# VH-VL binders against Uncharacterized protein ycf53 (ycf53), part 23

Target 1, 237 residues: Uncharacterized protein ycf53 (ycf53), of Cyanidium caldarium (Red alga) (o19887)
Amino acid sequence: MNRIRFISLILNLDSCDSNIQEYSRLAYVHDLNKLMDENFVSLLLIILKLAKNSKRLQPTYHNVYLFNLLKSYALSEIDGYVLGHFSRGFVNTLMHYKNAQYETLESLLSANNFFEANKFTQQILLELAGEQSKQRNWMYFTDVHSINHQSVSDLNHLWELYSQGNFGFSIQKRIWISVNKNWKKFWKKIGWINSNSKWLKYPGEFMWAVNAPPGHLPLFNQLRGVYVLEFIFDYYL
Below, E stands for the ipSAE of ESMFold2; O stands for the ipSAE of OpenDDE; V2 stands for 0.75 times the mean of E and O plus 0.25 times the DockQ between their complexes.

## First folded at step 10 (VH-VL; framework fv_amivantamab_arm2)

Design q1 (from p2 with light chain A91H; at its last look DockQ between E and O 0.76; V2 from the best seeds 0.71)
Fold by OpenDDE, look of step 10:
Structure q1 (fold): chain C 237 residues (1-237), chain A 120 residues (1-120), chain B 107 residues (1-107)
Amino acid sequence: as target 1 above (237 residues)
Amino acid sequence: QVQLVQSGAEVKKPGASVKVSCETSGYTFTSYGISWVRQAPGHGLEWMGWISAYFGDTNYAQKLQGRVTMTTDTSTSTAYMELRSLRSDDTAVYYCARDEWFGESDFDYWGQGTLVTVSS
Amino acid sequence: DIQMTQSPSSVSASVGDRVTITCRASQGISSWLAWFQHKPGKAPKLLIYAASSLQSGVPSRFSGSGSGTDFTLTISSLQPEDFATYYCQQHNRYPLTFGQGTRLEIK
């Protein structure tokens, strides 16, 4: 992939390009890193500004990554622009999320702090489920009904975007369906149990990086209710 | 309150088997796991294994693979640990403990311990 | 397996003393280290989890610190009921492993 393709991504000109969509996450990241230099960063910033101003900038896997990559250069112009236009987070800004907790979650995800993002996601879900769930630090299946549909969708969206489609409830659901909704097969597929069908020890044996198996995150305590995740799969996605 | 109550002391001969029970109460049994820990005289604590009360999945210490079997009865909220082919060095106090799977506070409640003596 | 090494193996102290016990892991375990108190004829008691989180009901004179491979349990002012054997345990990866224990005796 060349620089023009990345420009097209920011401007949403090639959103349906099969070549772009078929790019592996690792390959995509690797290629992006190779293409990045100061001149290109400056150009990308200009394009980002134009895309933002024309309201053509969308929260896609590529754009999220590009945005984070731009931020990593820590140039004053970039910092100033981000502070002025994306202070709440790239996705939060574009999607107009209103819950401040999602800003925190996005911050964690953007920092590739998936462990803390996971913990925070659990906290968010508990809060969304109700005060009693929060107090007992335990979400019952019956509590899931109280969670706002859009809230779960937004959580999923953030996980997908910042994992380049590797993590999130929708990814988990897809995998779950692919194994005929067999939980043991599902857990093995997403790496919650190892090849010997043994549960991994939380947290050290779980992978807290984007190179984890698809659907690996977010992590749910299945002992506390496999039905919670099932409900999320069936009714929120 | 959370309670774990273990079965009484056992005296066994070498080669025999012992099965220790751990009856739990005061919490949702299937929402947690149970770990077993033993202490031989003059030695420290040794983790034996873990079992999911809901799924029945187990992780055993390598040293005990093939000789230990952990089970649960959800109807009675009871965990069981069977140790086979007993030898003298299996003489120890055996403990069950509540062990949350995806939590940070494992082993927050323990049984009172069960002395198992293996002697000729 | 992750080996846990405690130091010292035994310590004599008096009531009111500040006592420090250390635990070293053979590899990084982040903050996933627990401390247990064990008295003869009693079940072990969880004191600290996640390196520094005080278990509910445990006196505030107990504290834990450390991350990575080196951890410390501190009793700020030793009380008569604190004389026991203390164990560290890594709860990061299977198999769970304990330190060899530190016996805290009255001087």
Scores: ipSAE 0.799, ipTM 0.911, lowest interface PAE 0.6, mean pLDDT 91
Fold by ESMFold2, look of step 10:
Structure q1 (fold): chain C 237 residues (1-237), chain A 120 residues (1-120), chain B 107 residues (1-107)
Amino acid sequence: as target 1 above (237 residues)
Amino acid sequence: QVQLVQSGAEVKKPGASVKVSCETSGYTFTSYGISWVRQAPGHGLEWMGWISAYFGDTNYAQKLQGRVTMTTDTSTSTAYMELRSLRSDDTAVYYCARDEWFGESDFDYWGQGTLVTVSS
Amino acid sequence: DIQMTQSPSSVSASVGDRVTITCRASQGISSWLAWFQHKPGKAPKLLIYAASSLQSGVPSRFSGSGSGTDFTLTISSLQPEDFATYYCQQHNRYPLTFGQGTRLEIK
């Protein structure tokens, strides 16, 4: 990858298909150390500032990944820019999400802390479902009716973007449909049960990394029934 | 008030079977699993396996595979553990414990224990 | 299977003493280690989970630490009701396994 291509991808000016995540990860991301020097970083930050202020920048699988990679260079100039312009997080800032908890969720996802991101997702869903779900510490079918559509959509969008399209309820729904809504086949395909159809031990036997099976995260406890997850698939996505 | 109440002590001969019950109250039975743990005299605790109350899915310790069957009865909120082909080294106190599969802890509530003695 | 080894096998101590019990796993278990208290004639009681998280209703004199393979349970000021056998247990993967126990007795 060259500098023009990097700028094009991070500004979402490339015509790359959003479903070509494997192609993008393998084909476009080489050793970025050859690409980055102090002058290019400075130029890139100026360009990003101008693009953000003009409201042309939209989050995509590629630019979320590239922005997160830019942050990994840990330069004080980059850190200062992030604090000044993206203190709420890249996606939160661009999408203007209303729920302040999504700032915490994005921070966890951007740090590849999928374990804590999963726990926090469960907390968000319980809080959205109302007082009875909070007291019980899990959600029954009737509780899910109080959750608004936009909250679930925003939550799912963060998971999709920070997993390069590998995670999220929407990915799980597509897989669930692909197996004709057969729950056991679905669980096996997303890696919640093993090849002997036995449930994995939470938390240590689950995979907390982006290379987990498609749809692996976020987890949703099926041993209390399938109705809540089914409702999310049917009515929220 | 979460409570697990087990059936009484039993004396069995080698080769027989035993079925221990664990009657639960104070929570939604089908929302949790039940693990079974035993302790032989003078020994530590040994996990035997667990059962999902909702689906009846099980996971048994390899040592006991083929000799143990765990079941539930949702109408009475009761879990059962049956151990077959008993041997003298199966003499132990058998405990049931509530198991939150999807959580950072296991075994938050326990039954009082059931002594099973296997002697010829 | 993951073997759990406790040390010491027994401790003789007085009320007010600080007591430390260690537990070693045969392979890495991250922080997925629990501690249980077991008194004669009673069911085991969960004290600590996830290596250092205190179970609800457990006195603050109990604390846990460690990660990977080496873990410690500490009782900062021993009380009369703390004389019991203590077990560590890994909850990282099936089969779940316990240490052999540490008996804490009155000196």
Scores: ipSAE 0.600, ipTM 0.817, lowest interface PAE 1.8, mean pLDDT 85
ESMFold2 (binder alone), look of step 10: mean pLDDT 91; pTM 0.931

Design q2 (from p2 with light chain R93S; at its last look DockQ between E and O 0.01; V2 from the best seeds 0.00; counts 0 for: pae E 14.7 > 2, placed apart)
Fold by ESMFold2, look of step 10:
Structure q2 (fold): chain C 237 residues (1-237), chain A 120 residues (1-120), chain B 107 residues (1-107)
Amino acid sequence: as target 1 above (237 residues)
Amino acid sequence: QVQLVQSGAEVKKPGASVKVSCETSGYTFTSYGISWVRQAPGHGLEWMGWISAYFGDTNYAQKLQGRVTMTTDTSTSTAYMELRSLRSDDTAVYYCARDEWFGESDFDYWGQGTLVTVSS
Amino acid sequence: DIQMTQSPSSVSASVGDRVTITCRASQGISSWLAWFQHKPGKAPKLLIYAASSLQSGVPSRFSGSGSGTDFTLTISSLQPEDFATYYCQQANSYPLTFGQGTRLEIK
């Protein structure tokens, strides 16, 4: 990837065709260390500040990934800039999310801690569903009506962005539709049941990495039926 | 662009083994299985077995049980099929095909085929 | 094991003809049937999945029908590139099985 292409991707100046093509283009970011020197880092920080202040910058999985790579380069100049301008997290800052718990979720996702991010997502959903769902530690089928569209959208957006489009409720919905809404084929395709149609055992049989099957995360327990997840797919996405 | 690229043709003697590779690209390897299908000269297509790239479990055709081993390497997105104790009737073109996960199978993408010839 | 029987074993036809090939399963397989085209020196090509769904990039002159045990592949107007061997394949249960093939030859 050259420096012009890197700047274009982080600023949303290039188009994306599909999830598959987007994954192929990510192979070019592995050469980031070849591009980085003190002058280029300084230029990037100036460009990001100008783009943020202009309100033109929207998060994409490309620029989220690139921003995380920039943070991982481990320069004190970058760390100071991040603390000064993106203290709530890159996506939270750009989207102005209201729920402070989304800052914690973004931190877990940005660190590739998908196991804890999944647990925290379940906690957020239970709290949004009301006090009885929180106390029971599971959601009764009518409780899903208490969750609002914006909360589901925000959760999905964070998962999608920090997984390079591989995870999130929207990806799960796309897969569910692609198998003609057949729940057994859906569960097999996202890796929640094995080839013998048996449910995987939590947590050790699940994969907590971005190279898991598309739609593998976040998990949602199906032991109490499909109503909650179906409602999310049909009415909140 | 989904591609399956197989290793080159092999000539083997009876009693030997052959291992055919199938390198995949253009999709998430662990989201699909790999089936192996062969065609002997003058015969139709014969399904040999299937491997799940995600779970690593297999299902082999009964006539090949004990002689075939299918494996994957997720780090290289490559599937392998090894056939042991070769006989002259194992002469065939061997194909890998992308299999819908867990054998709900619509073999939508195929490798180019690998000719294995077993002769004295 | 589910046996797949194709009829006929070969067909001689001219460009422009309508051709039908049938496939019978030894047990019910619902709609879990695929059709493949296979030309010498090339990999098999998926034409139809789920008995009647046309694979992306396959010309609309190909169609499939049937459910249960009896299935049909139809080519509505034969083209020169359609001369090949055609296979049905059940995807209902392991072991996956193919029909014996139908050769479509120029008359």
Scores: ipSAE 0.000, ipTM 0.425, lowest interface PAE 14.7, mean pLDDT 81
Fold by OpenDDE, look of step 10:
Structure q2 (fold): chain C 237 residues (1-237), chain A 120 residues (1-120), chain B 107 residues (1-107)
Amino acid sequence: as target 1 above (237 residues)
Amino acid sequence: QVQLVQSGAEVKKPGASVKVSCETSGYTFTSYGISWVRQAPGHGLEWMGWISAYFGDTNYAQKLQGRVTMTTDTSTSTAYMELRSLRSDDTAVYYCARDEWFGESDFDYWGQGTLVTVSS
Amino acid sequence: DIQMTQSPSSVSASVGDRVTITCRASQGISSWLAWFQHKPGKAPKLLIYAASSLQSGVPSRFSGSGSGTDFTLTISSLQPEDFATYYCQQANSYPLTFGQGTRLEIK
């Protein structure tokens, strides 16, 4: 992928290109950091500004990546722009999320702090499920129905976006279905159990990085969380 | 209150097998796991393995692979640990403990221990 | 496997003393460390989990600290009932492993 192609993606001008699958595009985007210089970063910032102003900026995998990439340069102009226009987070801003907890979650995800993001996701779900769940620090599957659909969708969206489609409930569901909803096969495929079908120890044996297997995160308690996850799969996605 | 009550002391000969039970109460058995820990005389605590109460999935210490089998009976909320091909160095007090696995507070409740003596 | 090494292996102290026991992991385990108290003829008792969280019902004179590879259990003012053997345990990875123990005896 060249810089022009990358710009086209940012401006959503190349979204209909069927020649390159989204994950391939993302792979190219990941490699573009090697070609980044200050001039190009400045140009990308300008393009980002224009895209936002024209309301053409969408919360896509590559745009999330770009945004994080731009922030990583820690230029005053970028910092100022982010502070002024995306203080709540890139996705939170574009999607107009109202729950402040999602800002925190996005912050953790944007920092690739997937462990804390996971932990915080569980907390969010408990809180959304109700006070009793929160107090128990344990969500019954019967409590899950109390969570509004939009909340689950938003959580899923954040996980997908910041993992470039590697994590999230939707990814997990897809994999779950692909193994005929067999939990042990599912766990094996997403890396919750090892090749010998042995449980991993939480948390040290789980992968808390984007290079984890698809569907690896968010992680639920395998002892009792399968019912919650099943409910999420069946009724929220 | 959470309770784990183990079976009584056992005396076995070398080569024999022993099966220790751990009856639990006061919590949802299937929502936790059970770890087994033993202590030989003059030694420290040694983790033997764990089992998920509901799924029956196990992880055993490598040292005991092939000789240990952990099982659960969800109808009675009881965990079992069988150790085969007993030898003198298996003489120890064996403990079951509630294992949360996913939490920070594993081993928060223990059985009272079961002395297993292996002697000729 | 993660090896847990405690220090000292034994310590003599008097009632009222401040006692410190250390535990070192062979590799980083973040804060996934627990401390147990074990008295003869009794089951081990969880004192501290997550390196620094006091288990419910445990006296406040017990405290834990540390992260990564080095951890410390502190008894601020030793009481008669505190004489026992103490074990650290890593809960980060299988197999779960304990330190060799620290015997706290009366001086």
Scores: ipSAE 0.862, ipTM 0.950, lowest interface PAE 0.5, mean pLDDT 91
ESMFold2 (binder alone), look of step 10: mean pLDDT 91; pTM 0.927

Design q3 (from p2 with heavy chain S105P; at its last look DockQ between E and O 0.73; V2 from the best seeds 0.00; counts 0 for: pae E 2.6 > 2)
Fold by ESMFold2, look of step 10:
Structure q3 (fold): chain C 237 residues (1-237), chain A 120 residues (1-120), chain B 107 residues (1-107)
Amino acid sequence: as target 1 above (237 residues)
Amino acid sequence: QVQLVQSGAEVKKPGASVKVSCETSGYTFTSYGISWVRQAPGHGLEWMGWISAYFGDTNYAQKLQGRVTMTTDTSTSTAYMELRSLRSDDTAVYYCARDEWFGEPDFDYWGQGTLVTVSS
Amino acid sequence: DIQMTQSPSSVSASVGDRVTITCRASQGISSWLAWFQHKPGKAPKLLIYAASSLQSGVPSRFSGSGSGTDFTLTISSLQPEDFATYYCQQANRYPLTFGQGTRLEIK
């Protein structure tokens, strides 16, 4: 990857005809060592600070991926920049999410810790649903009505961005609609039931990686009924 | 207070069937599954299978496929386990236990057990 | 199926002793292991879940550790009520499977 192209992609300025899978393949090749030196890192950090301060920079699949890849090089200057300018996380900083817990969620997602990110997403939803849901440690179906629309949208946005568009309630909704809202076909397509139409055992039989079936994450307990997830699909997305 | 109360001991002939009940109280029945576990004399615990109270979906141990049926009655908050074509090695104490698909401790509450004796 | 192997098969111990029971899984189960106590004539009782989390109402002398394939239950100071059979159980995937049990008996 050429330095000019890296800058244009992370700033979302490239008239790009590539998809996210192409960028993932480029990262697999790991050509970043040829791009990263002290001078390029310094230039990139100045450009990112300027774009952030102007509020022109919006998170996308591409720049989230590239920023996360930049962090993986663990250079002291990059680490200092992250703490100083993106201490709440790249997406949180740019979007100014209202719920402070989304900083923790983003940290988990950026580390590819999908198991803990899923667990934390459930915790956030329980807290948003009210005190009784929080105390029970699961959401009763009427509790879903207390959840703020923006909170669900923000959760979904983080999942989409850090999974290269593979995960999130919005992806699940799209699949659910594509099977004419047939729940068993939906569960099979997203990989929650196996080829024998039996539920997978939490947590070990689920896939905690970005190569899981589209819509696989976040999990939502269906054995308490479909009402809560259906409500999220119909009224929050 | 969560409680699982099972039906009483049974004596059956080889080839017969038995249906053990597990009546639950103190929680929302349809929000959890029920697992069945048995212990034959001189043996350890053996998981038999699981049923979702909400959907009626089941997952049986392969050893028991074709001989076991697990059902629920949501109007009475009761789970049932029927074991058919009984053999002497089915003599055991049969337990129901509250089970969870997702995130929570499995088998946090158990029934008192039902002794099923298969004798000639 | 994941096979669960406990050792030892029995333990003779005195009140006040520290007792350690081990459990090995035939393949990786992360931390998804539970420990149960089973006394004659009673239902099994959950002690530890997720390898190391103490179930509500269980005395703090019980502890669990391990991950992957190797797990340990420890009773730090044995009490008269602790004489029972102990089972490990993997909760990672179906079918759920138990160890063969470890009998803890009075010397």
Scores: ipSAE 0.499, ipTM 0.782, lowest interface PAE 2.6, mean pLDDT 85
Fold by OpenDDE, look of step 10:
Structure q3 (fold): chain C 237 residues (1-237), chain A 120 residues (1-120), chain B 107 residues (1-107)
Amino acid sequence: as target 1 above (237 residues)
Amino acid sequence: QVQLVQSGAEVKKPGASVKVSCETSGYTFTSYGISWVRQAPGHGLEWMGWISAYFGDTNYAQKLQGRVTMTTDTSTSTAYMELRSLRSDDTAVYYCARDEWFGEPDFDYWGQGTLVTVSS
Amino acid sequence: DIQMTQSPSSVSASVGDRVTITCRASQGISSWLAWFQHKPGKAPKLLIYAASSLQSGVPSRFSGSGSGTDFTLTISSLQPEDFATYYCQQANRYPLTFGQGTRLEIK
């Protein structure tokens, strides 16, 4: 992929790219960072600005990656623009999230701090489930239905976007279905149990990077609570 | 209040088996795991293994593989640790402890300990 | 397995003294290190978890610090009831492992 192609993807101008799977596109995007220079960064910033102003900027894997990439250059112009237009976070801004907790979560995810993001996600879910769940630091199945659908969707969306489709409840559900909803197979597939079907030790034996197996994250207190996950899979996604 | 109450002292001969119980109360049993730790005379603390109270899944210390079995009874909120083929070096005080799986802190509550003496 | 090495193995101190015990892990364990106090005839008692978090009910004179491989337990002002054996424990990976212990005795 060249720079022009990358720009086309960002602006959603390349309608002919329908044959390239999203994952392949992401691979190209990841490779493009090797070709980044100041001029190209400046151009990308301009494109980002134009896309933002024209309301064509969407929260896609590519755009999230681009945004983080631009931020990593720590140029004054970029910093100023981010502060002025995306102070709440890239996705939070575009999706008009109102919950401040999602800003924090996005911040953690954007920093590739998946461990803290996971912990914070647990906290969010418990809080959304109700005060009793929060106080118990444990979510019962009967509490899960109290969580609004949009909240779960938003959480899932953030995880997917910042993991380039590697993490999130939707990914977990897909994998779960692919193994005929067999929990042991599912846990093994997503790397929650080892090859000997033994549970991993939290947190050290879990992977907290994007290179973890698909569906590896998020974890939460009811990780082994199959009913909670099943409910999420069936009713929220 | 969280409590872990273990069974009484045991005296066993070499080759015998011992099963120690750990009755829990004051918390949701299935929300936690149970770890077992022992201390032989003149030695330090040694982790023996862990069991999930919800699933019954276990993780044993390699040294004890094949000789130890941990179980739970959710109806009584009781954890059990069976050690087989006892030898003299198994003489120790055995402890159960509440062990959080995904949270902190681990080992925040302990049983009072059970002395197991193995002698001919 | 992760080996935990405490230092010193024993220490003599007086009431009011500042006492420091160190624990080194054979590999990085982030902050997943706990400190326990163990007195004869009693169950071990959790003092510090997550390297620096004080367990509820534990006196503030106890503190923990460190991350990665090197950790420290500090008793700012030793009290009579503090004489015991102290253990560090890594909770990062199975198998869980303890340090060999540090015996804190009266000088």
Scores: ipSAE 0.507, ipTM 0.797, lowest interface PAE 1.1, mean pLDDT 89
ESMFold2 (binder alone), look of step 10: mean pLDDT 91; pTM 0.922

